# Ledger of designs, part 12: VHH binders against O-glycoside alpha-1,2-mannosyltransferase homolog 6 (omh6)

Target 1, 298 residues: O-glycoside alpha-1,2-mannosyltransferase homolog 6 (omh6), of Schizosaccharomyces pombe (q9p4x2)
Amino acid sequence: MYFLILFSSNAELGEVLRTMRSVEDRFNKRFHYPWTFYGMDEFTEYFMSTTSTIASGHCEYGTKGITYTNHLQFILTISYLVHWDLSQVKPLVENNRLYQQRADALAQENLSYVYSPLFHSFQDWVVRSLLYHPQLEYDYVWRIEPGLKLVCEEKKDIFSTFKDSDIVFTNHVCERKHSGIYAMEEAIEEYKILNTQGDFSNIWVYSNNYTYCKYWPFNEILSLKQIRHNQTYTNLINYLLGSGGTYYHRWTESDILSAAFGVLRARANHMESVGFFLNDDVHYCPETIPYTGRCACL
Below, E stands for the ipSAE of ESMFold2; O stands for the ipSAE of OpenDDE; V2 stands for 0.75 times the mean of E and O plus 0.25 times the DockQ between their complexes.

## First folded at step 4 (VHH)

Design s16 (from s01 with S108E E109K F111S; framework vhh_enristomig)
Fold by ESMFold2-Fast, scan of step 4:
Structure s16 (fold): chain B 298 residues (1-298), chain A 124 residues (1-124)
Amino acid sequence: as target 1 above (298 residues)
Amino acid sequence: EVQLLESGGGEVQPGGSLRLSCAASGFTFSSYAISWYRQAPGKQREWVSTITSGGSTYYAESVKGRFTISRDNAKNTLYLQMSSLRAEDTAVYYCAKDFSWRGYSVLEKYSDYWGQGTLVTVKP
C-alpha cells in the first residue's frame, strides 16, 4: 500500500545511498516499506545490488515503461502510460513554430530548460506515471529526492499518521509568475466555465498578481488513491496535460499538481516532525518542544 | 563557473563530414544529459540530439542516421559526428547542459547553460 520513490540515475548512486541510509536509519528500518527507483536509463547491477543491500524493504527499478526488480525480473507496462521515449513527442516539438516561438519567449523570462524535449517529456511522464502507471499499485507514495537527509528520529508511521491527507508536504516554493503560469490560470478558468463554474480563486497555496506558491515535490507524500480514484482530480489533470502546456508553457509536475490541489481544495497537511536538508538548498529543523532531543540538525 | 566550449565547425561541401566537440567544465559532467542544438540564420533554435548520463541517445528526425552523439566522461567532452551533410544543416551548433536529477529541486533558479556555438556551413 505504501512506498518510497526516487527519480534518479546511475551517476547519482552516491547521493542515493546517502539518502537511503538516512531514511532507513531515521524511519524505514522500523516499517520496511518498499523503495521504487525510476530513471531515464536502465539501472546497473551495481546500482541495484548496493541499494537493495541498504533497503529494509523490497526494491523495484523502473525506466521507460519497464519495471525490473533487484533480481532482474522484468514487468512490461502496456496500460495507460505511454512508453517514455522522446520519439513520441517529436511531432509536438520538431518543426513546430508555436513551440519554438513560446520557448524563445520563456527564455527571455529567464526560465530554464525551455528548449529541452527531455525536460518537458520528463515533467509530463512523472504526472502520467503518478496517475496511470499500473506498476505503481500502491495507494500512497513518499517522494524523496536524491541528496535528501532526514535529521530527526521518526518512530511513528508517517503514512499511517497522515492516512486521510491528499498531500503531506514539507515545503512550498514561491516564485514570480511567468507567462506560462498566467496561461495555466486562463486554462483552468476556461475549464471551470465549460464545466459549469467560473471561479478559479484557489489555484495556488498562495498567489497575487505577480507571485505564486506551489508544493515542493522533493519531500512529500501523495495519496495516489485520491489522485487516481477521484475523477475530479483525474479530469482536471488530464485537461492540463492534454493542452500540451508542459511543452508550450513549460509547466512542471509541481505546477500541474499544485494547481489541481488548490482548485479542488486538497486536504493538505504539513509533515512538521520530519526534519531534513537537501543539497544545501532547503533546510528544515523542528526546533520546538516536543521535537527537541529527537533531531540532529548539525 | 559553468563553461561549455564548442569547436570543430567550418565549411564543408554537401555529403561531407565534420566532428564537433564540446569541452565542459564547472559542473559534474557525468551526472547530466548533454544536448546539441542548432540555430540557422533568421530561424529559431532547434534540438538536434541528446545523450543521457547513462548513455542513451536521441536524435531529431532530420539528422537521424546521419549524426552520432557520444560523450567521454573522463575528458568532460561531448561529440557530434556529422555525416552526409546537407545545405539545411547550415547553422550555429550549441552544446547545452541539459536535464539532471541532481539539482532538479531548484531548477527554477538556474538558467540554461549554453556554449558560444560553432558555425557549420554546408556550401557546394
Scores: ipSAE 0.519, ipTM 0.797, lowest interface PAE 2.2, mean pLDDT 78

Design s17 (from s01 with S105D E109K F111M Y113V; framework vhh_enristomig)
Fold by ESMFold2-Fast, scan of step 4:
Structure s17 (fold): chain B 298 residues (1-298), chain A 124 residues (1-124)
Amino acid sequence: as target 1 above (298 residues)
Amino acid sequence: EVQLLESGGGEVQPGGSLRLSCAASGFTFSSYAISWYRQAPGKQREWVSTITSGGSTYYAESVKGRFTISRDNAKNTLYLQMSSLRAEDTAVYYCAKDFSWRGYDVLSKYMDVWGQGTLVTVKP
């Protein structure tokens, strides 16, 4: 089972509708895959009615650990989509001198979000709840960020192009290493000493002493079935999340998953045919544009 | 131009109350989560409270039950009602436009938009 997921809010409805129109026009109107919208707050009736009008498939909405539909179908509690709340992370941030000291050090390195427990809790939650403990009915997920616009027509079912050995279709981004990334490398070395399984020499797509490359999560398809049945992934991710590194070292979901996929020697494929813009900031144009596809890359 | 202007600070005795205000302009206030942060003398900034666009509220454990965050979207104003104030609450209080909780936000010009702050001093 396949679905498209959008993490969003009522305030982002305009960008959500723009993104949905693009994805429906360029891809989903042919396949009718369901959309799942997940937010920190409950979605309004207006949000649900307007998004369902554009969607060619079913729409589901997740909030506070439950899912629902605007068609008043039977509603189930989804255990893998759990409500996150700062109360769940109290021990890591509650008057915690280490949290404050690390945040200050990372701020000196010019990193954003270092004082945001909401940012840190989301990184932790998405790995634990959505990617680590997915529901059985969903084999693949396409994560799409609000503001994304598909600019090339994709006529083939990209989900059907996954081979059983593929774990992710994505793009990558390269960044300068900060102290938190060195801390992750140290944590993995510690894990390696205690657990001699696996090859931990190449944990990033590319790295040297000062830079590293990771998988970019804002236009990314993941094979949840490959991830959920992999004990090596499960053990490493639990070790990393259990350290509190999302809070003390500003590890993102992308940092954690990229490291884990490297250790697993997972097959990662570039989404070469999927051209997109994310707002006015990020764009990718395919090197080879299909003769039968519409592209508006430049 | 994005602008945040804090007010309402002052000197208060332990156990007292103050209400801080943050007037916002230059962006669609109702569309963003807005947070309060504070910086005590000789210490670094710490998060105090957040209110989302939908009205959900979150608090640092040290202030839970004592502080209440609220917003008035019609007035583009954020509030922090502080009660049962302690010496440890002495700090300059700042309001800040919070980033998307997902961590992607190309509005970098708003990343470090802090007001001038408002000083709260709890003195015996």
Scores: ipSAE 0.072, ipTM 0.449, lowest interface PAE 4.2, mean pLDDT 75

Design s18 (from s01 with V106P S108D E109K F111M; framework vhh_enristomig)
Fold by ESMFold2-Fast, scan of step 4:
Structure s18 (fold): chain B 298 residues (1-298), chain A 124 residues (1-124)
Amino acid sequence: as target 1 above (298 residues)
Amino acid sequence: EVQLLESGGGEVQPGGSLRLSCAASGFTFSSYAISWYRQAPGKQREWVSTITSGGSTYYAESVKGRFTISRDNAKNTLYLQMSSLRAEDTAVYYCAKDFSWRGYSPLDKYMDYWGQGTLVTVKP
């Protein structure tokens, strides 16, 4: 089963609606795939009514607060909560000298949101939700960021390009390496020493002394079936999350997921035919437009 | 329904002090970074200060050492303590909420809710 997913909050409703209108107009009105919205807090009636009005498919809403319908769902809920313990976050960040010290250092490297415990918690929560949220019972999800707009009409079913061997279908972004990434490389080396199983020859799409490339999470298709049922992958992710690096090294969901995909030598296909803008700041225009359709590139 | 309501503005002498308040409702106040912006007559709006959900504070260079931002999560209220006020501090001061769960941002486009503003006038 194929789903469009969006991690959001009530505060982002305006961006969500603009993104949905773009995706519906350019792609989903032809295919009627359902939307799933995930928030750290419950969505309002207004959020649910306005988003469901725009969607051509069914809408589902999920939060870290979970409702169970039977004994199995109750057990899955407990398992999800064990992987998410917000009470452990406060000691890591509130009045924590190490957190402040590392945030100050990362700010010197011009890194954004280094002083935002909420930003760090959001990164951690997205990763945990992709791996463990009981409402995410899908084979494939197309994850779309609020603020994303498709600029070309997509007539082909993008999910049909996904192969059974692919766990990620996405773009990549390359950035100047910051101290937090060196810390992640050290954490991975430590993990390799502690664990002799699995293939650890690949860690990133590209990484050297000064630059690293990671898979771009704001417009990607993930095989939830593959990532959730791969023990090496989930064990590595749990190790990285358990290190507190999301808080102490400003690791993003993309940093964590990209490192894990590379270590597993997992196949990633690049999303080369889908044109988009994100918040009018980031854009991609395909060199070749394979389908005859509307396109507002530039 | 998200609302932000500023208070505490008024006239003050150069070198004086004033405390602004912003009462917030309709969202989980403790979970968001909240900022102060100001707009002086004939000038564009500028960022003044931000306090994150965790309590970290940031200031524009023009106010560093003179202004102190703080929050009371139990009362859903943001404060700006202003000291050593100068004529250049004369402006309408706005309370603003970041639209994203990402925390602080010094850019207007990332603020989804704004208060009505409160006028601060520094006159001899």
Scores: ipSAE 0.000, ipTM 0.138, lowest interface PAE 16.1, mean pLDDT 75

Design s19 (from s01 with S105T V106L L107S S108K F111S; framework vhh_enristomig)
Fold by ESMFold2-Fast, scan of step 4:
Structure s19 (fold): chain B 298 residues (1-298), chain A 124 residues (1-124)
Amino acid sequence: as target 1 above (298 residues)
Amino acid sequence: EVQLLESGGGEVQPGGSLRLSCAASGFTFSSYAISWYRQAPGKQREWVSTITSGGSTYYAESVKGRFTISRDNAKNTLYLQMSSLRAEDTAVYYCAKDFSWRGYTLSKEYSDYWGQGTLVTVKP
């Protein structure tokens, strides 16, 4: 099964609707794939009714406080992994000298949100949600961010280009290495002492001493079944999350997943045919596929 | 373009109260979580309180029950009502445009922005 996923809030409804209209018009009105919306606050009736009206497929809504009702033991286990609140992270950030010192150091490296429990907890929550959310029956997810606009008409099923062995279908982004990235590289070197499965020579898509390239998560297709059903992926990702690196080293969800995919040599492909804008920040126009349908890319 | 201006700081005796304000401009105020941080002399900057776009509030343990964060979206203004002030609350208080729940990019919209701070001194 395939679905579209979007992280949002009630305050962003207008942008969500614009993104949905674009995705529905350019792609999903032909395929009727379901949408799932995740937010930190409960969605209003107005948000749910309005988004459901635009969607050609079924809509589902979830929050950070998701709890399963099937069985008590299952509720306790899954809620512990995916249920999140700022109160749960206070011991990691409050009265913690290491957290404060790392935040100051990372701020001097010109990194945003280094003092923000909100930012760090969101990174952790997204990774845990991808691994442990109850939608275990879904095989593939297309993650779409509010502000995304598809600029080319996609008449072909994008999910049909995703092969059974593929883990991720996305674009790359390259950034300067900060001290937290060197810390992740060190953590993975420590991990390999106890775990021999994987390729530890090239954990990033590309890197040198100063630059690293990772998978860009804001327009991305992931194979949930390949990630969730592979104990090697789940063990490595849990090791990275358990280190507290999202808090102490400002690791993003993209850093964690990209490093894990690199170590385990996950098969990845670029979304070359999918033209898009994301706000004013990122623009991608397919240049080599002139006949993929209508494009308004200028 | 993004600007945050704090006000309301000053000197107060232990047990006293102060109300801090933060006037915001250059972004869609109602769409973002906005936070208060503080830095005491010789200490690291620490998180104090956050209010989300949806109005959910969160507090550091040391201020819970004594401080109240609120926002006025019509005025693009954030407030921190501080009561039962202690010597340990002495710090420069910073207003910050915090993380949006809808993911992020490298754009200026997804960078944190800080005001220049307002000094609160709790002194007998």
Scores: ipSAE 0.581, ipTM 0.831, lowest interface PAE 1.8, mean pLDDT 77

Design s20 (from s01 with V106W L107E S108K E109D F111S; framework vhh_enristomig; at its last look DockQ between E and O 0.43; V2 from the best seeds 0.00; counts 0 for: pae O 12.2 > 2, unsure alone 63.5 < 65, grease 24.7 > 24.2)
Fold by ESMFold2, look of step 6:
Structure s20 (fold): chain B 298 residues (1-298), chain A 124 residues (1-124)
Amino acid sequence: as target 1 above (298 residues)
Amino acid sequence: EVQLLESGGGEVQPGGSLRLSCAASGFTFSSYAISWYRQAPGKQREWVSTITSGGSTYYAESVKGRFTISRDNAKNTLYLQMSSLRAEDTAVYYCAKDFSWRGYSWEKDYSDYWGQGTLVTVKP
C-alpha cells in the first residue's frame, strides 16, 4: 500500500491546498491514495477540514505526545508519533560548550541553521522516528513538500514503477562538502573497519574530494518495507546518530539517508518522467518541448 | 531579501524590564519559526527563545519564567518581553529566521538570517 506525506504548518494552508490540488488533479484522483500530514504544531480543525475536503483518499494528522523506547542500540518510537516539536532537543544543546564551538566553526563555513535546536532536532526526528512510525503501515511513501506543483499528467500509477526499485525513487542534488560531511565520511570509515555488512565503496550518488551528490527529499518516494526491516540500515543509523552528528556536525536528513542508502547499494531511479515545479526556484520538465499535451512546462 | 530589524534595547537597572521588537520582511513570516539569540562580550552566541509558526514557545533554562516570546503575524513582528533582568542578561540580542517545514529553502540557504542586533545593558 502507498501513501502521500506532506509536511506543513497551519500557516501554510493555502500553499498546501494548491499542492494537493495539483497532485490530486494530475495523479491521485485516479488512485485515491491516502494523505498523512506532519507539522511542528497541532493542526487546527480548519486545516483538517479543508485538506480532507480536497483529498480523494483518507487523511491522517499528527498528534502531540511523542515518546521513545530504547530498543537494541537505537531508540524506536512506541506509537502515534505524527508530530515533531522542540521538547526532545533542548536538553542536548543547553550548557554544551562543544555544541557551541562546533556551531561557531560551521557558521564560518557559511552554513545555515547551525545554531538552531529546532533544525537539528527535525533532522534527527525524520531519520529515527518518522520512517518507523506505526501509523505508517505502508510499503511506500511519497514525500511531498508544500509549493510542489505537478506539471505533467500522470495517468500511470508511478508507485507501480517504484515497486520495481529497492529503496528510493527521487532526484539528486550536488553540493560542496563542508567539514561536517568530511566528519560523516570519517565516521563511516571507522564503522566499516568494525563491520563487514554493507557496501562502503561509494556512499554518495557521486562524489569527489570537494563535492558530493545526495538524494533530494522534497519530491521523493521511499520504500518503508526495505528501510524498516534492514538491520544494516538500522545499525548504521544508530552509529551515526549516536555520536550526535545532527547537532555537532549539522548533518541533514538527506545527508544521513543518502549515505545509508549508498551502504545498502539501494536501487534508485531518477524521477525523470515526473515533471514538477517547486516554488519559483525549481522547474523540471521531462520533455524537451515545454507543451506536449501531457506536460505544460510553461 | 530577508531583513530583520531589532529594536528596544537600552540600559536598565537589575530587576527591570525591557521589550524587544524585531520587524521582519522579505519572507512569509507566518510560515517560519523565529528565534531570539544573544551574545555577551567575550562569550559565544547562545539561544534564548523560539516561537513556532503555530505559537508554541520554548525558552532556554536561564531565561524561563522571566522572558516571554510572542509574535504578531499581521504585523510581521517578533517580540521578547524581558523582566527581572540580571547582570548576566547583558548582551546584544539578535532575532533570526528559523527553518520551516519547507525544507527546500533551508537546504539551499548558505547563511543564517540575522538582524544587526540590539544592545541590552543591565547595570551591575
Scores: ipSAE 0.457, ipTM 0.775, lowest interface PAE 2.7, mean pLDDT 77
Fold by OpenDDE, look of step 5:
Structure s20 (fold): chain B 298 residues (1-298), chain A 124 residues (1-124)
Amino acid sequence: as target 1 above (298 residues)
Amino acid sequence: EVQLLESGGGEVQPGGSLRLSCAASGFTFSSYAISWYRQAPGKQREWVSTITSGGSTYYAESVKGRFTISRDNAKNTLYLQMSSLRAEDTAVYYCAKDFSWRGYSWEKDYSDYWGQGTLVTVKP
């Protein structure tokens, strides 16, 4: 089972609809994959009604709650029709002083949103949701963000590339040797001391020349089946999140996922036929592949 | 250019109330969460409250039940209604743009956007 996931809020309904229309028109009208919406806010009836009319498949809507306690603990709760055992979820921030200190340091490096508990919580929530959320019992997820537009017709099932392969993820944008992944090395080294059963050598080497390539999941497919069932991967992720995650460190959810891919020696590919536009800086047009359909590339 | 301008600060007695405003420009206000922070003299900056683009509100424990964050997207303005003010609430209050849900919703290597702040002094 496959699904399209969009992280959004009620306020971005316009962008969501435009994104959905493009994805439906270019791709999903042929396959009717379900849409799963996640947000920090409960989705309004109007949001759900409107998005459901655009989707060719069924729509699911999830939400999360964030609790800040005593400035020391940030707890993420996933509120959906699914009972998620949160007993294993440790507070993301246990030391406000340390958090402040680290945030100050990161601010000096001109990093965005380092003081935002919501920002950090969101990142951790995304990772945890992908790994553990019972509602996401799909083999593959296509993470789509509001504002994304598919600009080329895709007549083939994009997920077919994954179904009969060992491919774990797609990576349109490869930011090599990102500072975030290097910042994670210290934590990984510590983890290696604690966990001797795993092979963490060359964790930034994936496949197809994806060396030290940061995963940017703005328009990417991820094999949840392979990830969720890998104990080594989940153990590492739990450690990284439990060690403060993005609250105490420079790395983000994308860095955490990248590390996981390394641990898995995950095979990656590009969706070469999938033209998309996010913004002037992030877009792709299939220029080197045979024409397979109509394109509206900018 | 992103601009945030705080106002409404002043001197108030303990138990009093004050309403802060933050006028925002230079970005799609409605698409972003936006937050209040404060910094007391000689102390570290601390998070006070956040309101998401969808309208969900979050508060620091120290201000919960006393402060109310709200926004008017039509006016591109953030508000903080403060009540039952205490001496420990004395600080410069800052408005800060938070992240967006849109297209890779944050920039990794860009500075946060803050206003100049507005001073709130709670004293007898």
Scores: ipSAE 0.509, ipTM 0.805, lowest interface PAE 1.1, mean pLDDT 79
Fold by ESMFold2-Fast, scan of step 4:
Structure s20 (fold): chain B 298 residues (1-298), chain A 124 residues (1-124)
Amino acid sequence: as target 1 above (298 residues)
Amino acid sequence: EVQLLESGGGEVQPGGSLRLSCAASGFTFSSYAISWYRQAPGKQREWVSTITSGGSTYYAESVKGRFTISRDNAKNTLYLQMSSLRAEDTAVYYCAKDFSWRGYSWEKDYSDYWGQGTLVTVKP
C-alpha cells in the first residue's frame, strides 16, 4: 500500500483541491491510493469533507498530536512518533547562547527563519518522527506540495515502476553553501572517521567549493522501508541531529535526506515521465514518453 | 512586498502591562504562523512567542503565563499582551512572518520578513 502526502492548512484548501484534482485526473483515479494530509492545526470538517469527496482512495488527516481517519466513521489515532511539540526543543533554543550566535551568523548569510524554533523543529520532526510513524504500513510515500499541478496523464503505476528505488526525484535544487552546510560536511567526515570509513567522496548530487545540489522535496517518492528499517540510515541521522545540527546549522529536511542518501549511496531515479508545475515557480515537461497520454506540455 | 509594522511599546514600571500590535501586509496573513521576537540591549535576538494559522500558541519559558499572543485575520494584525513585566523584558520587540508547513524561498531578502520593531522599557 502506497500513499500521497501533503503538508497543508485550512487556509490553503483551494490550492489543495486544485492539486488533488490534477493528481486524481492524471494518475490516482486509476489506482485509488490513499491521501494523507499533515498540518500544524486541526483540519476543519469542511476541509476533510471536501478533500475526501475528490479523493478516489481514502483520506487520513494528521496534526501535531493526533491523526484522523474517515470522518464519517470517526477514528482518532494517537501516535507518539507523530506528536510534535515546541516545548520539547526548549533546551536547544531558550537561553542558549550558541543557538542565538549561530542564528545571527546565518542571518548575515541572508538565510530565512534562522531564529524560528517552528522552522527548526519542523525539519527535525519530518526526518526523525514523521518518516518513522509505526502505523504507516506503506512501503513508499509520494510527497506532493500544495499548488503542484500534474500536466501529463500517467497510465502506468509510478510506485510499481520504481519499486526498487530508495528515492524517486523530479528535480534538484542548487544553492550557495552557507556555514551550516560546511558544518554538515565536517560532521559527516567525522562520522566516517569514527566508523572507520576512509571514503571521502562527495556526498551531494553535485557540489564544488561554493555550491551544492540536493533533492527537491516538493514532488518526490521516498522508500519508507529504506528510511525506517535501515539501521545505517538511522544511526547517521541520530548522529547528525543528536548534535543539534537542525538548530545550530539551519539544516533543512532536504539537506539532511540528500546528504544521508549520498553517504549511503541510495538508489536514486528520476521520475522523468511526470510533468508538473508548482505555483509558476518550477516547471518540468517530459521529453519523450513511449506511451501516449494526454499532456499539456506538448 | 512584505511589510510589518510594530506599535504599542513604551515605558512601564515592573509589574505593569503593555499590549503590542503588528500590522501586516503583502502576504496572505491567515496562511502563516506569525511570531514575536525581541532583542535586549547588548544581547542577541531571541524568540518570544508564535501563533500558528489555526491559532495554536507557543511561548518561550521566560514569558509563559505572563504574555498572551493573539491574531485577528480580518485585520491582518498580530498582538502581544504583556503582563507582570520585569526588568529583563526590556527589549526592542519585532514581529516576523514565520515559517509555515508549505514550501519556502530563501532567495528573498531576509529583511523582508521582519518589522522595524517597537521599544519596551521596564524601569522602576
Scores: ipSAE 0.643, ipTM 0.846, lowest interface PAE 1.5, mean pLDDT 79
ESMFold2, look of step 5: ipSAE 0.412; ipTM 0.753
ESMFold2 (binder alone), look of step 5: mean pLDDT 78; pTM 0.788
ESMFold2 (binder alone), look of step 6: mean pLDDT 78; pTM 0.790
OpenDDE, look of step 6: ipSAE 0.000; ipTM 0.241

Design s21 (from s01 with V106A L107M S108K F111P; framework vhh_enristomig)
Fold by ESMFold2-Fast, scan of step 4:
Structure s21 (fold): chain B 298 residues (1-298), chain A 124 residues (1-124)
Amino acid sequence: as target 1 above (298 residues)
Amino acid sequence: EVQLLESGGGEVQPGGSLRLSCAASGFTFSSYAISWYRQAPGKQREWVSTITSGGSTYYAESVKGRFTISRDNAKNTLYLQMSSLRAEDTAVYYCAKDFSWRGYSAMKEYPDYWGQGTLVTVKP
């Protein structure tokens, strides 16, 4: 059980510190859960010293799958599967007619970053990082986006409250329909057909149609135990990653994870008591606030 | 609001060199990866090079060893130094505000912010 920021950069330090202050003040100062910061570039000493000063728990820093901990050698070996590097995706995007044709089609549908190997690589890398994270002793990760502010005091241990959940969500995103979403629907149906006679008994129980909605990943708790140690989840997620849909259909990490959770009927619970804002674009206020004094929601 | 202005294109002989510049405004330049893309006549847009906020550089195989990307955060300017130019490098070159590390930015439906482009013509 721990807090995890899966992304950041030295340039975003100010926003990271503001988010950390909010989370520490409203929740983590009572529980001292560790923070993990992941970035594409090496974190500066200034970034590490300032974030460590605010955190009530331990801080870990990772780049391209390497973390700065006591078990560096062991983590490095496991992290081979978690290396972020554009060189790994070059064969998928360079001189690839299908990729270029799909990118043009998706651009015409007003989807951003369709020509960006960096964008596609990042989506793939986040999913692989969640599957193969080096902290083997933890069962859960709480994803928090820079810019997020908790606005109500939370005195309960949220991790303990949701210990039997596969995912604890705060929001859903229902996108407009586009060719990439239709490709995901097709991939899900193909996977179901291919697995109707196999050892994938959980897949045949799926009874809901694909809704074109996904779990909002910028404030959520995921069961690492479920997605890493349950072969049914691991196999489906790897099937989706292996399809190249991140590149050919602009699938995001949330598209892939939400598809797996939906198809396999994950134990999904709403984090009802946690009030938050993200960059004035999204806000959620709990229906009932059992405690007062440090709530700026109403 | 976000504005990108490319310059430095022109006509050059095979084996020649050019330096492209991209002046950026309307966003926190230092916080984003910034990329060069190109589009040859009658062909699809393709990625050329990226420089991250931390200064890491990446290149398409077709230009690796010949092109160098760099940035000046104090001047909000991106550069592409092109050497050993070939006929197949003929294209309109675009500067783009690329993906940031913020997942929220990636998930939201935003239009891509592209510059107007600068034409590079390599004469056989």
Scores: ipSAE 0.564, ipTM 0.823, lowest interface PAE 1.9, mean pLDDT 76

